VH-VL binders against o27280. Designs and how they scored, part 4

Target 1, 266 residues: o27280
Amino acid sequence: MDSMNVPEVLEIKRIVEESESVKTFIFSWDFRREVRPGQFVMVWDFRDEKPMSVSLIDPVRSEIGISIRRVGEFTDRVHGLSEGDLLGIRGPYGRGFELMGRDILLVGGGIGMAPLAALADEATARGMRVDALVAARTADELLFLDRLEAAGVNISTCTDDGSCGFKGFAHERLLTLEENHDMAAVCGPEPMMFQVMRILDERDVPAQLSLERYMKCAVGICGQCCLDDTGFRVCAEGPVFWSQELSRVREFGRYRRDPAGRRVPW

## First folded at step 28 (VH-VL)

Design ee1
Fold by OpenDDE, last read:
Structure ee1 (fold): chain C 266 residues (1-266), chain A 122 residues (1-122), chain B 107 residues (1-107)
Amino acid sequence: as target 1 above (266 residues)
Amino acid sequence: QVQLVQSGAEVKKPGSSVKVSCKASGYTFSMYAISWVRQAPGQGLEWMGRIIPMWGEANYAQKFQGRVTITADKSTSTAYMELSSLRSEDTAVYYCARDSGYYWDYDYFDSWGQGTAVTVSS
Amino acid sequence: DIQMTQSPSSLSASVGDRVTITCRASQSIDSYLNWYQQKPGKAPKLLIYYASRLQSGVPSRFSGSGSGTDFTLTITSLQPEDFATYYCQQYDSYPRTFGQGTKVEIK
């Protein structure tokens, strides 16, 4: 088996508290193993394993960051760790984002901003103009604002309750923005992504969207993350898809498969 | 403000069907789901099913499969719950509730209708 | 189906008391748990979502904790308006299920 598929035990170098429920764990990384924004790694706490997006890529410091939202037992355990503790990391896996043009729009919701934050860094480093629409339910759930601002990203915020920025949903805020970009990258709740994609398509803005599905093997074998009809494997053909690809995915924005393979609505 | 207004009380015979309506206002109807929950007299809460009005996708508790139909009309922002083959055990207050389990991954019922009393008696 | 079991089924307390209600799931539901308050003749009211997040407008004396199978609703100082029935509800899987309820009565 490829060494890439064997978890490497890494020491947590630093922990950044992004919000009450989100922490970024930073690790030393050998960049002989290339990693791209939009790709994910499998995080192993020696009990369970979960896919996590890479939210920081720093070749200068030889570091990567993984942002993890506290959502259950696994993430509870991980959030209980301290600097110096160990985690198993294997990967990276999946198709990451591609950058094109000079102006890019990032639309992120909640933890979906994780891969977009990494993309923002790369885009900025390339001299691109980066606009980011950062959405969350409430102000305290908005992620990476300071980091994005420091990187020179133009930020617009959106919250359901209006506690910060535009009151409403991301797609509603997007409708108020008339400027077009050379491309867009989107990540967040599928209902958000679906609406955002529709708007971007109408505006003829090329868009890439990162999907989230239940994932087990991460190597395109088990089929747990297969999208209906298309046979797309989120771990292999994704998680980043072009809007044209997702237009073929009937379940996008409508339903998903649970760990048992049952069709369930979002 | 978010408001769910349900249809009035119903008295039905066993074997008949009842259709309860729930008119929503004060929010974007298609961005939330609608769940139906019933409560028998002096008993707890029982989830029956839900619908995502955006797509018309509904799912039900197995207990009610084949007997309950949940629909939604986006044009009128109204959800419906129809329960057929009524039996005495179906006597309860039926609630519709705004279900957040569509957009964000926080699935809660943050707004409720006033309830519809359905009495099934011979 | 995931079974939710609350403890106790009922309790008597006085104004100012600390009240603790527990909810146990038959299997792990991570943090996918909500708490509701219901008063007689009224629809339930959301108090806590995602195990520990306070719903907007709910007094800070209410708090939720727990993950996995064991959850707790705490009222730090019971107020007169808090006498009601409380329900936990899981949304880890379908069907959604409620606990049997805990009635908080005045002592």
Scores: ipSAE 0.801, ipTM 0.909, lowest interface PAE 0.7, mean pLDDT 95
Fold by OpenDDE, last read:
Structure ee1 (fold): chain C 266 residues (1-266), chain A 122 residues (1-122), chain B 107 residues (1-107)
Amino acid sequence: as target 1 above (266 residues)
Amino acid sequence: QVQLVQSGAEVKKPGSSVKVSCKASGYTFSMYAISWVRQAPGQGLEWMGRIIPMWGEANYAQKFQGRVTITADKSTSTAYMELSSLRSEDTAVYYCARDSGYYWDYDYFDSWGQGTAVTVSS
Amino acid sequence: DIQMTQSPSSLSASVGDRVTITCRASQSIDSYLNWYQQKPGKAPKLLIYYASRLQSGVPSRFSGSGSGTDFTLTITSLQPEDFATYYCQQYDSYPRTFGQGTKVEIK
């Protein structure tokens, strides 16, 4: 790749259907360009561009995967693509997760499991014990269970309706678990992440959380993804933040800004 | 079992204010939003506004901006809707509903109060 | 504001009939559409969310389809308890808006 800021046109090598609304698009990747779990890439379909987390990092097969949930016009177009079709990819960008200790807890909700799945692979490859709390509204929305199981991850599930695992929210399930870990990584709805972070802080478990904000440049220039009162740019200083950093972010779990920069309740 | 219980019927004069309460039970109050929807006699449904009780953040339809105030008390799991400067056109049944839009991406009203009839007449 | 238009405003049908109600948005709302059923003197009841997902406890004779601007609610075989008014509702943008309603009456 000549420049990380110029989209490289890549062929979709493989498509994995994760759920009714989520697909993973796999690309050949030159690992001379390092990529870390928690980082994101900008995906260009030649009409629009959106940030997407890396959900698969496979140096052995020289592949990366990007998991995309169908939620709007851009993602609808992408979901209509087939193997062999082309997409523009630039990056990776942002700060990824750091691994420390021997035991790690992953807490994910919905599509938030995407970056955590990549982190799980790295952690297990390093010989770490990985516990994962996977949350969704219903059983059919739980992601990456087979993949995590195959990697040797200890999985606990929770669903709002009790269709799989614990009936309730992720933080409620977490309260029933007494074991502490050396660190935690969290990604999902901000209301979930906020409650989970609070519990982890009370337990003195170091935690990293991945935020999602509307962004444009991905290189810390335009300021579209700037967090209130801190000046943190999600694309540059994030998207992965330590709990201590997020404690300074007033909007975390409370509100976000839309594409016009207006404050909108979460 | 999720339940929303609203306050009783109100009869008001034009220019006055009405405050309707909605007590929630059977779920974690702070993990959901509360929306208010009204229905005039023989008419359709009209969304008025929403509150996230966890933070007290509320947003309103522009039609009611400046006249409506939605609040919530987490200690009692109760939401309130106050409508001021009442007009005859405000005569309607007012509903509170549990709004899933705070936590997950699916934003629907899966539980409703029984409704509160508000009549505005001279 | 996004305007929601239902068709028809009312229809007459018999038990066992196939009933189809349409809802059109003034602009694309992707799949951010819900369907509700309301009986006289009662609060609305959620039937379908996210255009096509059946709410728990709702009979399988109800189904939703569509995306973008055009949506459809279908009742495959109308039952006596299905005579009611049905509303579509978008949650793509604020304010949330409803269709004007479709009254399903007994023929």
Scores: ipSAE 0.800, ipTM 0.910, lowest interface PAE 0.7, mean pLDDT 95
Fold by OpenDDE, look of step 28:
Structure ee1 (fold): chain C 266 residues (1-266), chain A 122 residues (1-122), chain B 107 residues (1-107)
Amino acid sequence: as target 1 above (266 residues)
Amino acid sequence: QVQLVQSGAEVKKPGSSVKVSCKASGYTFSMYAISWVRQAPGQGLEWMGRIIPMWGEANYAQKFQGRVTITADKSTSTAYMELSSLRSEDTAVYYCARDSGYYWDYDYFDSWGQGTAVTVSS
Amino acid sequence: DIQMTQSPSSLSASVGDRVTITCRASQSIDSYLNWYQQKPGKAPKLLIYYASRLQSGVPSRFSGSGSGTDFTLTITSLQPEDFATYYCQQYDSYPRTFGQGTKVEIK
């Protein structure tokens, strides 16, 4: 039995309201346990357990942050918690992002910006030039803008309704940007990621994309997050994948499996 | 401006088939789904099925399985709903609607066609 | 299938009235609920999505609340143009299903 699979009960140190539906829960963290942007943890509220991306990694303060979007019963309960309350955290799990080159492009949609925000911090700390394309349906759903700006990230926004920045989808905005980067990191709706990946491939920009799937065990044994045709387990081989890997994943951007394992359209 | 324009009213005999078209404009056709919803006279709304034009993936309500076919032509930004083995109970106004459920987490019908009246009578 | 039950089926109200419509799901649908308005001879119009989010262009007198199985649409001050039939719709699972509708009539 691996001790890393035992949830550690941690006190919520702080709560940051990122938007109407997104909160970041901050915990003290022992950095003897390494955590990388793009990895996830299993959050346990003593009733249920869900995978959540790490959105903040602060070795100076010895803190991590987990951004959670309010979308269901579990997240409703978690959003009802206060500073000082307890949560179980186990992990981190999965493959995180790799940084390469000098210039990196981040393309994020909605809550997909969570892991990218952590990546942005690392990249800027390493002296990389970071451009971020932040997408959301509306302006009020754009996440981490102030944090990214404070980190020195060059931000471009796009919204479906044009309430902030470019009016349209992320891939449409990307098409208007002529500059190439050494690498890209992408996270958001799969339809977004699919289109963005296509553009980046055409431009010969190496890209990593973070997938979201229903995860149960987080250790690659239950198969709930297995991707069709490849056998990739999102919790083990991912959640971060290279574009070349995802090109072999037929379901990418097309369909997914529900908790019962049924094929459902996005 | 987002617009969905449907084909005209149809009068059909029982046992025949009807195919209704829905031409979309004002948005990127491949980034949204199209749902079909019908409404019998004086009745409520009934979801029939949905298609993701990007992939041609369609799913249907079980009630219509085997009798309804939803397709989409990306080149013309047009969705189609074909209902076969028509019955008098199929008399209704049929609507196509832009379904946001493909891209974002919010699945709503924010744009609707004007409706197509289909009358099934002997 | 998830059944959506609206209450009441119809109601009479006057301009300026506060109107409340309830929608109950046969099982929990979290916040995956939309509200639509339909006028005679017209296609439905989206009012509220994700239980409580106001669709762009919809007057602020409309609001939605609730989660799980019980949801409410509220019109704070009924206007002449608000006399219509209202439908709730779940998108938690397929098939998508609507409530039977609530007709708001002039008193």
Scores: ipSAE 0.766, ipTM 0.898, lowest interface PAE 0.8, mean pLDDT 95

Design ee1
Fold by ESMFold2, last read:
Structure ee1 (fold): chain C 266 residues (1-266), chain A 122 residues (1-122), chain B 107 residues (1-107)
Amino acid sequence: as target 1 above (266 residues)
Amino acid sequence: QVQLVQSGAEVKKPGSSVKVSCKASGYTFSMYAISWVRQAPGQGLEWMGRIIPMWGEANYAQKFQGRVTITADKSTSTAYMELSSLRSEDTAVYYCARDSGYYWDYDYFDSWGQGTAVTVSS
Amino acid sequence: DIQMTQSPSSLSASVGDRVTITCRASQSIDSYLNWYQQKPGKAPKLLIYYASRLQSGVPSRFSGSGSGTDFTLTITSLQPEDFATYYCQQYDSYPRTFGQGTKVEIK
């Protein structure tokens, strides 16, 4: 039986505390199962199963890392685990990022930096120049700065409260930068991604965006992405989409839905 | 520095309406929700509703549905709460609060206006 | 609506005391709970979010714990500036609701 479709129970090898709310869980991984930046795994704590982005892909050490933000019951339980404890892992799933050109801009908000950190490792290994705009609410929530620095990434930061770097939002910092990049990769809060995508589109920078809510589209039901209330449907496999694909999705950045399909407050 | 400055105290008669303003500064107004919370004399806090200024999307506590209207003007960075058909039990201090629940996952009120006392008496 | 019940409604304490305030939700709210401090004549001030995380600038003598339905705010060495009313607030669902408050008074 294909192990990608059945959870493999793995021991937590290491836990890195990235912030008060984010931990990276590192597992030994047999890279006969390939993993690409932007793909995700399903993490099973023997009670519930949730999709999580891969943040570390290290075939030399035979390790993967999964960065998890504490935002609910499932993630609270996982954060309570220790090295040596067990989790089930299925995957990887989904469409990853595609690299092009020689200069890449990464724009990450909060935990959205997780898949972008993995992409930065691949981009630098290919000899690309990597610039990263790393955003958070406050300074101690900026993720992966040391790791990105060690990889040779040129880092700009912004924080809502101005405690580190530019005071404001990622799209506001981006507006104040005059840049030319061959492509961009974006992951973070959907309102951030919406605003950043508009700027990148106006600058004619090809952009790929990774969305948590489209991870389900890549598992079990391929090619389905969302319904436009006017009948316009986008049939694309996520979680990584090109900006052109997301431009056709009316609800992207504007609203979300509950399981009954009703619009709900953020 | 984040600041919310509300309009001044009001004395109103039963059956009338009140509109309280909340002028925001020190942050990107469109990217945070604004919640309205009231506090009757000697009582606790009661959430009335909120608006997401980026899209003008508001939602209300059911008990105020039909009597409250929350709006925002992005050009002036100002939110408004209008409560109609006032009754004496609407006498309270009305607060606006910056609500972080739109952009980031954590949902809390991290900056509050000074409050607007509204007295409803005949 | 989710009902939030605080205990006690009031308490008297001395500077240096350990103070514990509890908050019970009428249904599970995971860790979607905040704590606020309010001094007389002033707006509330955020202390703790997501049940246990301190807001920037809040002294470490404040701590929060709990999940599900039962939550606790603890002040480990009460200071003169801590005499105030404390409110819990859930954000699991709409409408957002507050506890009735706990007044901490000087003994």
Scores: ipSAE 0.594, ipTM 0.830, lowest interface PAE 2.1, mean pLDDT 88
Fold by OpenDDE, fold request of step 31:
Structure ee1 (fold): chain C 266 residues (1-266), chain A 122 residues (1-122), chain B 107 residues (1-107)
Amino acid sequence: as target 1 above (266 residues)
Amino acid sequence: QVQLVQSGAEVKKPGSSVKVSCKASGYTFSMYAISWVRQAPGQGLEWMGRIIPMWGEANYAQKFQGRVTITADKSTSTAYMELSSLRSEDTAVYYCARDSGYYWDYDYFDSWGQGTAVTVSS
Amino acid sequence: DIQMTQSPSSLSASVGDRVTITCRASQSIDSYLNWYQQKPGKAPKLLIYYASRLQSGVPSRFSGSGSGTDFTLTITSLQPEDFATYYCQQYDSYPRTFGQGTKVEIK
């Protein structure tokens, strides 16, 4: 087996509480193993394994961060861990984001900001202008604002209830922004991404979008994350896709498949 | 202000069909789902099904599968619930509700219609 | 289907009382549980979502707790307007299911 596919048992170096439901777990990382924004790792708590986005890439400190939202039994267990505890990490996997141009628009919703936060760091390090539209249901669910601000990102917030920034959805806020960018990166609820993608396409802004699907192998073999009628495997050809690729994906923003392979609505 | 306004009370005979409408306003209709919940007299709440108006995709409780059809018209921001082969047991108040389950991970019914009384009697 | 069982089915209380209603799921539903209040002749009203999150506009005397299979709705100090029927509802899986309801009556 490829050494990359063997989980490495790592100690949790630090835990950052991002919100009530989101924590970032920081690990020491050997950067001889390259990792890029948009890629994911498989996290193993010695009972179960789940894919998680890399939200922090720090070559200076030799650290990576994995942001995890508490949404189920696995994540509940992980959230119960403390600094010094162990987790198994294998990867990274998948296709990450590609940066192009001078300025980039990031559009993120909820935990979807995790990979975008890492991308923001890379973009700013390259001297790009970064604008970020950060969306959440409520103000307390907005993620990485301080981190993004510290990095020099121009932030626009959007909340459903108007508790912070624009009142409404991300695509609605985007419609009020007339400035075009050289490219965009999008991650969040698929209904959000679908609407945002349409707007960006109309504006001729190249866009990359990160999809989330149920994954098992992470190496493109089991087919669990295969997108209908395309053969695209989210773990192999994704999770980052260009808008042109997603235009071929009928299920995008419409439905998904559960662990049993059944078609279910979002 | 989010509002759901339902059609008026119905009196139907057994074996007939009823179609209840639910007009939504005050929010982006296509970004939410619509769920239908009924309540028989003196009884609890029973979920019947939901629709995602954006795509017109509906799913139903198995109990009503084959008898219930939920549809939505985005142009008028109106959802419909049609129940066929009516029985006396279908006598209830039928509610439409805004279902948050399409967009975010929190699936709740935060806005309800006023209810539509449907009486099935010979 | 996931069965939701509330306890008690009814209770009598006085203004100012602490009221506790429990809801048990037939299987684990994580935190995918909502609480609703319904008054006679009215549609239900959302109180708590995701087990413990207070819906906007709902008084702070209402709170929710629990995860997995056991959940609790608490009213710290019952007010006159709180006499109603309360329902728990799971959204872990389809079909969505409600508890049978708990009627809070005046003692």
Scores: ipSAE 0.779, ipTM 0.905, lowest interface PAE 0.7, mean pLDDT 95
Fold by ESMFold2, fold request of step 31:
Structure ee1 (fold): chain C 266 residues (1-266), chain A 122 residues (1-122), chain B 107 residues (1-107)
Amino acid sequence: as target 1 above (266 residues)
Amino acid sequence: QVQLVQSGAEVKKPGSSVKVSCKASGYTFSMYAISWVRQAPGQGLEWMGRIIPMWGEANYAQKFQGRVTITADKSTSTAYMELSSLRSEDTAVYYCARDSGYYWDYDYFDSWGQGTAVTVSS
Amino acid sequence: DIQMTQSPSSLSASVGDRVTITCRASQSIDSYLNWYQQKPGKAPKLLIYYASRLQSGVPSRFSGSGSGTDFTLTITSLQPEDFATYYCQQYDSYPRTFGQGTKVEIK
């Protein structure tokens, strides 16, 4: 029952409009509370609480950024807030990404680029070469391109409609990549992650994938974030999993469960 | 560029069945669901069910459970809807539609087939 | 099933008029609502998704608003090509359901 279980009320310092549907909310942060790329926080708007990925980790400015896509009533309310307004933050929680080797591939779809943007900053700070494959439905939904470019990341884009970069899906573009990477980090639509994981496994590229599931306690005791077959708790053993951990999970890429425990398709 | 081309009009007797095809092109077939929606003469739109071609998994509106079967053939990029035990009230135009809810998180029908008129009369 | 009720069932308007169509859900659907346009003999066409987001290629005279149970489609300056029937559709739950439609006739 420490500070990680009770939201700390923080003032929104800045809001960055990343796209028509995504905003990044910036808060002052005391980095004695360590934050790692791939970890998440629970964001509380005084009515409801949802997990959100940390997209910016800036010890120099003592700031964190939390990127939120407008996809429901909670996120609609949060998007209506202004600088100076308050939000509660619990965390960080979960297992973050582990960096390995010298060459990393990032594969992100939509809002899934948020934790990968934070990872890109860490990887480039370590002197790694970073390639990013950034996917969206259409060009206007591609996220973090300017930030990734400024960090020295080599960017490839793909869009379902071909309005920017490769026309098609991330896994289709991945099939044509010539370079082997020492590892990959993947976050986005679970169908995308499933297809990307299969290709990376075939190529013997170690991959870490960040999953999204319903969460309540965020500390692993309520069981609401458990995966079928393995009993992995996304909030505790994840949200970042190695591909070999997910290969045993039949639900991965096929379905999820709603808050009532009912099987629903993706 | 995205195209859904349906099979031609059908005239059927009560008690028989009909199978409508929907040939998809211009996108990766397995990555979008296909929904089926019908429209009776002079009436509105009624969702019947959908299939996720990647897994061959379908779900149906309860009204049609037991007499509708929706399938997909990934090798031909074709979805099928079969409706059995036809009655006169099944006279309608049947549409297939590309359903975005499987892959991306906004859920809508962004491309539709031209429709297949099915007439049930004796 | 979530019942979607549109109002009015039909209307007549002149070019340049502001047209408002309402859609009411039998229970809260948050913002999980789409609007479609259908011309006679043709398949529906997506106009608006997520209650208020304009689909690419759709003229800016179309707009959507609302959340919860009450939603509105507005055409700010009606054009001759806007003659059609308009449908709302919820995607909060299965089965997906549509409103009964609103026919817009241009004099």
Scores: ipSAE 0.566, ipTM 0.830, lowest interface PAE 2.3, mean pLDDT 89

